# VHH binders against FAS-associated factor 2 (Faf2): the designs that were tried, part 16

Target 1, 346 residues: FAS-associated factor 2 (Faf2), of Rattus norvegicus (Rat) (q5bk32)
Amino acid sequence: MLPFRFTYYTILDIFRFALRFIRPDPRSRVTDPVGDIVSFMHSFEEKYGRAHPVFYQGTYSQALSDAKRELRFLLVYLHGDDHQDSDEFCRNALCAPEVISLINSRMLFWACSTNKPEGYRVSQALRENTYPFLAMIMLKDRRMTVVGRLEGLIQPDDLINQLTFIMDANQTYLVSERLEREERNQTQVLRQQQDEAYLASLRADQEKERKKREERERKRRKEEEVQQQKLAEERRRQNLQEEKERKLECLPPEPSPDDPDSVKIIFKLPNDSRVERRFHFSQSLTVIHDFLFSLKESPEKFQIEANFPRRVLPCVPSEEWPNPPTLQEAGLSHTEVLFVQDLTDE
Short names: E, the ipSAE of ESMFold2; O, the ipSAE of OpenDDE; V2, 0.75 times the mean of E and O plus 0.25 times the DockQ between their complexes.

## First folded at step 7 (VHH)

Design u3 (from p35 with F50A; framework vhh_7yz9_2; at its last look DockQ between E and O 0.33; V2 from the best seeds 0.00; counts 0 for: pae E 5.3 > 2)
Fold by OpenDDE, look of step 8:
Structure u3 (fold): chain B 346 residues (1-346), chain A 123 residues (1-123)
Amino acid sequence: as target 1 above (346 residues)
Amino acid sequence: QWQLVESGGGLVQAGGSLRLSCTASGFIFSDYAMGWYRQTAGNEREWVAAITSGGSTTYADSVKGRFTISRDNAKNTVYLQMNSLKPEDTAVYYCAADEEVYTDLGEYIFDYWGQGTPVTVSS
């Protein structure tokens, strides 16, 4: 009876294969992978009871992801619903207490029927030859790799032995992967720190350069200001001198001491010096102002005061006196002492 | 701390284009593969595109020819240019980073995820 069953299943498989060419296998469309897994779990529990390894609650891809992340073994079971050995395997081996304990303690366990679209998809990837089908998967060389395959009916003790063997044989790779991850993480941290330090240094340098530039600019501006002030002062002095010279050149000739219409004026300067000059009574007070102005020892700004009576002489044109009065009009006598007051600091 | 921040999501008309960006921080961006996933309400997150640290790109069949993934290492940013958008592309799009671990299914297993950016394609 054994050969007949084998032949029957083989023929069925061939037929299914042939049908795939005619009609797309409905299992080829995965629409609800989670639903497929959940459905399988329920079916499994209905048939074999609730004492079974903990089923991974997620898609095959999710199981791979978690196995990668956690650096754990992933045991994949593909259930062949129509295969004669599937029931026996599930009842006697997969649900054995020792097997359950081993699987739950040392690996993730993902299972699905190949009649479900999700299981079918995984079947296409793993390419099982017969059932029951178990594959051990782990991260190796940056790839989730099948490191062991168990195909066909197997007894509980043998299953335990084989799974243990596979895990032991590959334990060194897991350790190496952990080390590599650690090294990578350390390297990343170091690089990040270096980058931060570099950026900080760069900012510090930039700030230093900025400050230097600002300081240079400040110094330059100060120097320019000083220079401008000097030049302005020099110009002012030159202009003043030129104006004095002009006034001097424009002065009327000094009257003779014998001129009855002459006024002798003694100017007392702020520096206690005295200057004497004669003027004509008919001359404007501007003339005496111009005379004083033309003197080197005279203040830049000054007023002329008479003491008897005390008064400031209107020697400069003003709103009140657009034309300064003559010496005569100002009430000066033949001999006068006038006081020059320095107004330069006012 | 690893952070992935997606941006660029929004409402777009069918046939339109959208560019998503994901900025990474807290790790050496250039050493990791980057990818995009999308998820609709009630469905599982599906892989959309990936780009390796070396710049090699892969795409899901559903988006091949329409979407382009790219990266700028200087900006720690991965992009998803989405062209010829369809209503079926409506989803929350998630950025992911991976150490470039391959599976037998030819998919990357991504370790880190962003918070997602919503994309709505109107008919």
Scores: ipSAE 0.283, ipTM 0.719, lowest interface PAE 1.3, mean pLDDT 88
Fold by ESMFold2, look of step 8:
Structure u3 (fold): chain B 346 residues (1-346), chain A 123 residues (1-123)
Amino acid sequence: as target 1 above (346 residues)
Amino acid sequence: QWQLVESGGGLVQAGGSLRLSCTASGFIFSDYAMGWYRQTAGNEREWVAAITSGGSTTYADSVKGRFTISRDNAKNTVYLQMNSLKPEDTAVYYCAADEEVYTDLGEYIFDYWGQGTPVTVSS
């Protein structure tokens, strides 16, 4: 059998844990009971004047929550409307200037009539024996604890002394809680700063690797492009040389110098060199182009001009000249000088 | 200033899943119990799940086995993983915090509430 105290503590802890998660609707707390507090404040001002401690305007639960959050004392006043001492207390103690100054500077002040539903609910929680009634409440050992009770008529000087005594006796609990909250806040800020620094370092490392990968890929692609350009130019050069060799092989034989239909042509190339070759008057001007193209020193693209009369000879098929004429049809003489113009940049 | 901010709500098909998040600021999160509540139009807000500062969890019967509450104290965040969602789970979901302080009312004080995140579960 377990000791009743051990079992009681464990069962009570389970009960208290379960109650943490059953709560009234917040709308009920902010509408109906607040009216009770505001009603008391207005009644107080009508009876006793406007010189009074500042009333907390909210429910008892809200006042407890604010006192806990702000680590302040909460002074609770329960007003007994029908008690013979209530008017004297309110008029001569609560409204005394020194009492007003103490309450306004040192604590939250919540007040309500026990004739109102909110005041009655608090009365059942605080269980006052007589009026006037004051309770001092503060956060102590994770509980909102009544640390002082004042019941019965009390004069303003005695009220100040007793409230001050209660606060002085309990101030160390609030100071300790403030220090603990500050320590936890500093630890949380440091951890967040460390996490942010770690994430920033990780992102920087990932960006460095991404940039290195991109740089390597760009360099690789550029190197591949240069290599492809070099291979393409080498292939083009080889193809051109092969075509020049094919044209040379396909040229008709040079006519004999004794042939009466022979045309001797002196070509002046763009490099100022001269090349001579005989052609037959019956041959197409295409033969002239093929001969010049077959020369190793000739431009890749060129045109051929005659000077008397000055003209460009149609030596390759074109839109204007789909079938180039013969040397005879072009009007060339038995000896001719033709000029080769380099068109490679066009 | 304290604040609870919910996120992760939206529209989801029945049988689907959603993960709600609630991030806290302006108070010491590790000292608090956290809870999720939900509210349909014209009805009282109902409790869904809770997790203590020490990590113990409890659930309403209507969601037990389908929902999982968890917390990450380093990120000041509580999560609600909602699986096997039903159309009756459609509601505005609220995050709440309790400082685990006992009061003379025999109840626990809700110090902090979120603004809510809507969840809609379609047929």
Scores: ipSAE 0.032, ipTM 0.476, lowest interface PAE 5.3, mean pLDDT 81
ESMFold2, look of step 7: ipSAE 0.014; ipTM 0.455
ESMFold2 (binder alone), look of step 7: mean pLDDT 79; pTM 0.793
OpenDDE, look of step 7: ipSAE 0.224; ipTM 0.686
ESMFold2 (binder alone), look of step 8: mean pLDDT 79; pTM 0.794

Design u4 (from r6 with T103Y; framework vhh_gocatamig_d2; at its last look DockQ between E and O 0.03; V2 from the best seeds 0.00; counts 0 for: pae E 7.7 > 2, placed apart)
Fold by ESMFold2, look of step 7:
Structure u4 (fold): chain B 346 residues (1-346), chain A 123 residues (1-123)
Amino acid sequence: as target 1 above (346 residues)
Amino acid sequence: EVQLVESGGGLVQPGGSLTLSCAASGFIFSDYALAWYRQAPGKKRELVAGITSGGSTVYMDSVKGRFTISRDNAKNSVYLQMNSLRAEDTAVYYCAADYEEIYDLGEYLFDYWGQGTLVTVSS
């Protein structure tokens, strides 16, 4: 819910920015309100002097919008160029120092001649009956409302009294609106802070959950690696056992002790065990290696040494001995003691 | 005094049509954007359609193709043509005007509001 509120603020900001560049249809705005107001002010100053209330420079609709935004009274003057009382009102009432001070300090002041397009449009909206004409407008009950109308010639002291009366009668509505706006601003700030705090907490929770998932996966991978290593070692052990059985099955039979070419060999294993077997002098030394490899107690890798003289017998093919010699070619006697050395470090 | 007066509401069957009218006085109608809002019982007020001073229109998604907003600056009036009405269109419909031509869901930003006209869509 609160994350959608944050996104909504961003989308709304983009939408409002884009609407600033939608140009109005030229046919719907045929006046030059800055030019019209400056022209009226210039004419006013030439007729009545430079001491006058400050004129709002813009359209009537702009003045209404500014009065609403700023919570100010808007005084609207419609000038009847051809009315006999207009000159006296402007010269005597609007240019009076106390009237100027009141208008400049308490309200926005919009003025235009009803002979100009902008003034005529306002005349159609306000429907004055006679000149001089003044209307006081303010935000009341969420509406820009005409709260006073003054029509006909009025003296400066009476004008001050009437404008002050209208403002005093309506000031409480502006105070109430200022309070409501402050409450709305405080609520919006609080909601924005709550949204930002919620998003920060959500991001923190998401990072914590991500780290927990990474930790679990790392643990699973370590456990899987250990299990695969265990299975690989079991396979290796089984393969070794099968190879030992195959070599045992393929061994040549042990010759009779009565055979003159019989060789009795006593092997001393690394675990201090002794095994004996007879071989034939014509057999390759590989038979010795195959016999020892077939033994349950033999190392996985080993070499065979004789101690008269001390030497390593070439019982497996190597670069030095591609074809191992026979027992006779290796110089073995009818009775030998051979030592088996463990090479399982490789 | 500024006034916006709605008319044309009433009871209509689903799939039927109504035309709402809003007559304006007391401000320069041609300078203002106009909108229709609606509020069903127990629900938040929502924008239905808007029309700028230049004639550009905007609609809420649920009414696009069914509703048409228009304005007549010579008569100071804005209209909402409502076709293919559904039960969920039942609400009080309000006419609104604003100088800034911003169409959002906040009611405070519009300068002027009417009193509303009831539209009921029922079998």
Scores: ipSAE 0.013, ipTM 0.513, lowest interface PAE 7.7, mean pLDDT 81
Fold by OpenDDE, look of step 7:
Structure u4 (fold): chain B 346 residues (1-346), chain A 123 residues (1-123)
Amino acid sequence: as target 1 above (346 residues)
Amino acid sequence: EVQLVESGGGLVQPGGSLTLSCAASGFIFSDYALAWYRQAPGKKRELVAGITSGGSTVYMDSVKGRFTISRDNAKNSVYLQMNSLRAEDTAVYYCAADYEEIYDLGEYLFDYWGQGTLVTVSS
């Protein structure tokens, strides 16, 4: 009998397919599936009253999704408006208090008229043979599967027995799925925790390395600064020495003691040492400054002071004395004692 | 509430590329087949591309090799990468979703539709 059924269904499917091309069934266009469900619910209540199983308020697909998510049975009712047994079934069986209690307690309940586009769509999927039509759907092997079909007029007690039988027969699968889901969730949580821990560790390591690098860089910079300062100081000293040497080399020869135009100058240095040298009256005060500057024991910055009268000698070009006076012009005598004042710290 | 929101439509030159996105909410996204449909003015709505919950794809012949449908379950989104666009690709593109088991039954069985996004291919 298997080959005949297959052929029949195939032919029917082909015919249905062909008919769809010729005259599209107006019910084939689902524009407001939720509206269809709500409309059916209202119609149902108008005809049979408000004492009925709780209708799932959503599309068939939503019902499937929720049933899957919640690992619940989904009872699907397709209402045949024009079928003779539909009214009796709804009044006597579906709305029986015991049936209502069973359905509401143990399963989701989705229902729609096959005259509505949404119901028609579901009808095309479930392919009912007669009415009333009930299908029990659950998650089995990772797929929402019809695990029971009840077709035709059924009495309340028999309906309860059949539904209970279907649920009991498949309860082990639901339990198994629940366990598997829990295991998967636990594994996922564990993995997530591990990943978070790893990332945290990685961040910590990166931060540690960053700090180390910063510290090294700081140390390096400090060292560089110190070295630069040392080099700068060395250069300064070298330049100073070179300048002293240059000044020494450029000094005019010392006049003879017998030279009537010579001046003997005794310089008193800040360190209480004395240096004496002869100069010519015609020489600029710059010469005596250069002489002192050329001495190793002389301060880096100094001024030359005469005591009688007390005055600072303008030995370096200034705004007041762009050309320093000669020793003669400065009023020096043949023998002078000049005082060198250290200005290095000023 | 179930929502499908298309984005990415616009004006593009022939030969250009465009990526459409559809963000979904209100259902278990991973369990649903997703599809892109398009409707040109004066024409019927037609399937452009579909992708099952398992990742299998289907394309209309005219877009094969040019369009790619993909999904990201983590983002509840489906995408349509459109390359080498032609004037004939001008249409309103719709995102659609339905439960996997009924996906193969055709356009009329899709439960959820977006509002559509206009794609205009013009020089």
Scores: ipSAE 0.015, ipTM 0.406, lowest interface PAE 6.8, mean pLDDT 85
ESMFold2 (binder alone), look of step 7: mean pLDDT 82; pTM 0.826

Design u5 (from r6 with S30D T52S S53D G54S E101T I102Y; framework vhh_gocatamig_d2; at its last look DockQ between E and O 0.40; V2 from the best seeds 0.00; counts 0 for: pae O 6.7 > 2, grease 24.4 > 24.2)
Fold by ESMFold2, look of step 7:
Structure u5 (fold): chain B 346 residues (1-346), chain A 123 residues (1-123)
Amino acid sequence: as target 1 above (346 residues)
Amino acid sequence: EVQLVESGGGLVQPGGSLTLSCAASGFIFDDYALAWYRQAPGKKRELVAGISDSGSTVYMDSVKGRFTISRDNAKNSVYLQMNSLRAEDTAVYYCAADYETYTDLGEYLFDYWGQGTLVTVSS
């Protein structure tokens, strides 16, 4: 366990971050920095010919940014227009075919005259002592760093040797940074995969719980429905029994067999059993229905039929018979046989 | 591919407030320093505020006490809370990210930049 690691990164991070903001950009007098570069390129070609290293076409800041992003060496050349060695260096070193090949193949090359505003600004940043001046810049240990400086006239073979030496001595840092960038990319992909897997697992758990809840609720609703049906049937049976008891209590008394207006009726029930009762001719046919309804053995729904002629007696109010007639009005004899027809399934 | 996407810009009256946000993708957000820059019409792009990967903050003098930079590493986002807005704060605001590269070569070098979001402070 190393508490120094936490403290080290915090302190180093604060220092590195603060330096980024402590060094303000100089107020530049540069009006057209790309124009300064293009102007130098044209002047170079007029003086020394078109066989030269490929110039970076952009500002110094853009060249630094590209070198950092692409993990490439940046060679910066500051040209002293009035220096006695500038012409010889450009003709004999920079324009040498082997130098051109080296620069074009292995580095970005930015060049400007220090008499131009952009070149002067870079001169202040790099602080050259004499001309010709070359600086090699690369990303090293999270810092854009000058890793080599060449000042004064140099022959093309020596230039190649010096540039190659600087690059070979520092190539390991660029390789290390490339590996670190690849590791960061792989870690980011892994984090995204882990996040996607977590979300997929969460969705699966949510769907599993939703289905369990739906199944439990479906079972509960079905059980409640069955129980309500049972309670409804129990209540219906109780109501029917209570109605039968009320009708029995409300029946008029059976008349004496000696009464001249007495009617003896024999009822044939659907189970082929028989029930007898006397009624009075003045009574409504509803008394017949109420008597039969009061019997334990009667169907829950029924109708009453007479034979000879066969007809259904209107013992219950209907659209056709709002007020059922009396036994006399229905034409019943002093002795009558009536049939009870079960209507429970109709 | 690395992307920084700003949002939250708009029209606001002087003295009002806005919150800018920047959503990042394509890099390990936690390891990067983040900054807000702005560019007013006819002016150079300037640093407004920065926040390190450890949470240390810096502000330009003209916004100190009015603006607050913050980061939410869980959402890969950086925010700029702008209060007491003035007409001089009118600019396009850019989000930038950097893997804490230092330089003494006269330039601030940020690896990644957003497209910008316009903030207008006017009556």
Scores: ipSAE 0.075, ipTM 0.567, lowest interface PAE 5.7, mean pLDDT 82
Fold by OpenDDE, look of step 7:
Structure u5 (fold): chain B 346 residues (1-346), chain A 123 residues (1-123)
Amino acid sequence: as target 1 above (346 residues)
Amino acid sequence: EVQLVESGGGLVQPGGSLTLSCAASGFIFDDYALAWYRQAPGKKRELVAGISDSGSTVYMDSVKGRFTISRDNAKNSVYLQMNSLRAEDTAVYYCAADYETYTDLGEYLFDYWGQGTLVTVSS
C-alpha cells in the first residue's frame, strides 16, 4: 500500500501545486489567526463538549514562542474535519480524563482545524499524512523541533503511553536547555556587571584626571599672574627710573651763587633729609618739581609746600594752573625752604 | 536593557542600493541569531534574511542574489546590503535577535525587535 500512497500524495501534491497557480486556496491567506483558533475551539466544544484539554488561545507562532520561552512541550493537534477518525479520536481519546490530565499538566496544547487558514498554514509546515495528527514540539539544540509525531486513530491508553514516551525520551534535552539558558543568563549578568564596573572605573579615572588638570591649570595661572605682576612692577620701576634720568638730563644748569636772579631752595624731604639747589626766578615751578622728581630719594608722587604763607606750590600743570608760574610769580624769595610731601599712598 | 536600533533606510530609485544597519545592545551579541524582517503596507511581516550565531545565512527567495546579510560581532551590528532594489522591496525593515537559531518549523521566533526603518523604492 506504500507505493499507492506515495503516488497518490505525489499526484495530489502536484495537483495542489498546480491548483495554487490557478486558484489560490482561500485558506492560504491567514487574516485572523486568533479568530481561526477561537472558532475551532467553539466548534470543538459544540461537537465534543467542554471537557477537553486546555486549548492554547493564540496563534501557532505564539504557542511556539511560549513553549520556547517556558521550555515546555507543545502538543499540536491538527483536526481533519472530513476525516472519518477525527470524531472518534476526539470523543474517545483526546477528551478522556486521563489524557486531559496528562496534557494539561505536562505540555501546552495547540489545536486547529486544517479547514481554517491558521490550521492550514500549520498543516503546510508539519505536512501531516493522515488524521488525527499530533506533533510534539520542543526546543532542542536551540531550535524548535518536532520530536514526535502521532498519526491515525489511537486509543486513550496508547496515546498516553506514546506521549509519555516522547516526553521521557526528550527530558534530558529539556533539562540541558534549561541549564544552558541559566548559564547564559549568569554569564550575561556577570558581563554586564563587569562592564558597568569598568565604565565606572573609567569615569572615575577620567574625573580624577580632569581634576588634576584643573588644579595644574589653576596653579599655572596663579604663577603666571604672579610673574606678570612682577614684570609689571619691574617695568614700572624701570620706567620711573628712566623718567627720572630724563628729567635730570633736561634740567637747566644750576645758577651761580653770585647770580642776583637766583633762588636758593632747601628742600625738606619726607625722610627728613635735605637737598638744596639754586634756580632762577624766571624758571617755572616745573623745574623745581623736575629736580625733585629726578632725585632717587624722592617719592614717586609728591607735592611741594611753602610755609610762609602755607601753600601748595602749583608745580605741575593742572586745570587751575595750566601753565605753572615762575618762581618769581609764585612769590618765592632768594632763599626758600620748601617741604616735599609724599603723596604716593594717596 | 536590550536595544536594537535600525538605520540606513530611505528613498531609493529602482535598481539602487541601500545598506541597512542594526546596532544591538543589552545582550551577548555573539550568541544570538539575527534577522531582517520587512513589512509592506497591507502585508504580513516576512523574513528577508537571517544569520545564525555561526554565520549561516538564509534568504527569502525574492531577495536571493540581491541582498546580503552580514554581522560584525565586534560592533554588535548586523547589516543588510540591498542591491538592485525593486518597488516591491518597499517596506519597513525590522532587525530581530534571538538566542535560538532558525527553527525546523520554518519560522524564526525572535525575542527582540527593533523599531524598524522605512525603505521606499520609487522612481
Scores: ipSAE 0.017, ipTM 0.409, lowest interface PAE 6.7, mean pLDDT 85
ESMFold2 (binder alone), look of step 7: mean pLDDT 80; pTM 0.809

Design u6 (framework vhh_gocatamig_d2; at its last look DockQ between E and O 0.10; V2 from the best seeds 0.00; counts 0 for: pae E 11.6 > 2, grease 26.5 > 24.2, placed apart)
Fold by ESMFold2, look of step 7:
Structure u6 (fold): chain B 346 residues (1-346), chain A 122 residues (1-122)
Amino acid sequence: as target 1 above (346 residues)
Amino acid sequence: EVQLVESGGGLVQPGGSLTLSCAASGFIFSDYALAWYRQAPGKKRELVAGITSGGSTVYMDSVKGRFTISRDNAKNSVYLQMNSLRAEDTAVYYCAADYEIYDLGEYIFDYWGQGTLVTVSS
């Protein structure tokens, strides 16, 4: 035999689990609440005729919401299908022309059978004691409140009198709420207008600041470009000056005037000044270019021309003259005048 | 009759935790939005947290990350879990319920509880 404690707890747990699946009252589950209302309306018309108050076609919660929003009374009717007084009430009270007129003109009317899931849910909320059952609901003190309950059979004249009494006793609460809503609506509109004006001002200010930042950045970039150009020009001038000094230091010594292979050359510079220097016939013409480049008064780019015959001397290596000739090979005499032409603009 | 009954308030040290409960009766709970409000002495009543019928939540900025609102439709109850409590959280806390209305852009809460006091001090 198994231990009683083990067997007892296990078996009891199984029974407890199984009992959880016993279904509650089917009316506690609402799957088609609008269908419950429509079903009741069709059943009502079948039994009592088509002359009846207009039924609200929606859920109880929707009817409450509409009554609150529109500041209207909501009349709730719970129909007891099995109650002996239900048929007489529906035929003789609800379908009375004066009752129909009162309900249609003064209130929202929600009705359902308590045999339907939606009606049963409302029954659980309102907890009626007997049928027929009516409840009058309205917004009172900021709450949807049951302000009247009518239970049991009532004749049409008495129904009118009691509904009218309930409405008249409570009308001032609806008026006060209407005034409070208008006050709140005006405050909300003003806040929305102020918020929209603030946001527009903020966007305008942000656009101004964005434009200012773009202007400052554009100015800064342009200023940096000018400064960089200035520095680049200074570096170029310094590099050029260093090159001129280096070429001067690397020049061959000037030959003695008594040297029979000496060539005295007079250079005519673009500024009409004259510069003299002696060279050796064996030297390359590049020495002439290097000498002129080393002068402060020489152009940055130049060419050297001889007259008689007129010609440009190849003093710098080029595709035509990869190895510039010597002064002797170029046909220079012991005394020459050469012209320096400025090429800086070409 | 409609009732909202709060419970769970009390005295708590700073940094402590507290769970507020609100039991509802007399209306169809699953169709309503629920909220917690609070009112400190000399201050206006203010929204602390709200939860819609569909489960979406909203919190005031000063409690976000510290407080959690939840609902249990089977028990007709709404809860406020309050963690990392501060002295500024000292107030009377109220439970409120309302059906969501889109037309006006405002919620007017239909039902209010009596309030439960929360005190945060050493």
Scores: ipSAE 0.000, ipTM 0.321, lowest interface PAE 11.6, mean pLDDT 80
Fold by OpenDDE, look of step 7:
Structure u6 (fold): chain B 346 residues (1-346), chain A 122 residues (1-122)
Amino acid sequence: as target 1 above (346 residues)
Amino acid sequence: EVQLVESGGGLVQPGGSLTLSCAASGFIFSDYALAWYRQAPGKKRELVAGITSGGSTVYMDSVKGRFTISRDNAKNSVYLQMNSLRAEDTAVYYCAADYEIYDLGEYIFDYWGQGTLVTVSS
């Protein structure tokens, strides 16, 4: 009987192939895979009742994915609607209480009719020879693999024995996969922790370096400021000295004591020292200011005061006195005592 | 957390070339198969190219000879070099990662990127 089945299959395959060229099999287009599964479930329940293994509620791909993720066996049932043994199998074997219990407890169960596009698609992949068709699929060597096939009518006890045998034979692989997965996960976690630690360390180092740089810069700036201040002060002193020298050089000659138009001025300096010099009545008060300014002992900023009457002499050009008065105009006598007030700190 | 981030999409003229990149994180990259999928407007998502952890490649017929998938385990990245682009290649391209599924001739992936748009237009 073997040769007839082979020839029939080849002829049917050729005819199916030829028909595919003429009219695409409407089952070839999967438009609603979930709908196909739900439809099959409903039809199944209508025909065989509600006492059946729990159908996986999703596409074949989803079932594979979940089986892979959960490291579970996936039992795939392809239902041949037109096959003579399908009804008997479903009623007597698949819906047997012991079979239901076994399937529900130890594996995921996905089922579809091959008349539905989703089921047809899966049938093309699994290439069943006859019905009923069962395939056991599991993750092996990082691949979802068919590890057992059951084709043809099978009794409940035999079904249980075969499924149990397949699972037992492959249990070691499943355990191995679990262990490997765990090891990989642990390794990954460790690597992540290491990377995080490294990055944290790197950031800490960078921050430390940044702080050091900032501190160095701060110190440098402070030093520069100090140096600039010193230089500025030196320049100020030099300029002041130069100005004093210039004033000294520009001073008119001192009048003779015998000059009737001369004024003897005694300057009392803030340091209680006294300096005396003669000037002409015709000379501007600026001259006496310049004289005092040119003295090493004189303050940087000062004013000259007379006591009788008490007044500040306008010796420097101001808004009120753009041209300082002469000694005569200022009301000075032939001999005067003037007081120099230090204004440097004002 | 597993992350796949696609990049490199954009507008390109027919006959042009584009390279897509996908950066992966959150899993041991070298252990996983990787794939590029695409989904055109109004069409179903389809496998464009896949590469196993061992480096074996698969392509959809329409892109054979034009597209090349490659991976760099050191960079946790997968690439799709697309040459001779056609209008029909216009789609959102998705990067995917998972274990290889044997017997179905297709890759089924648990992890997906957000996608990158490739538009081929004159």
Scores: ipSAE 0.018, ipTM 0.381, lowest interface PAE 6.5, mean pLDDT 85
ESMFold2 (binder alone), look of step 7: mean pLDDT 81; pTM 0.813

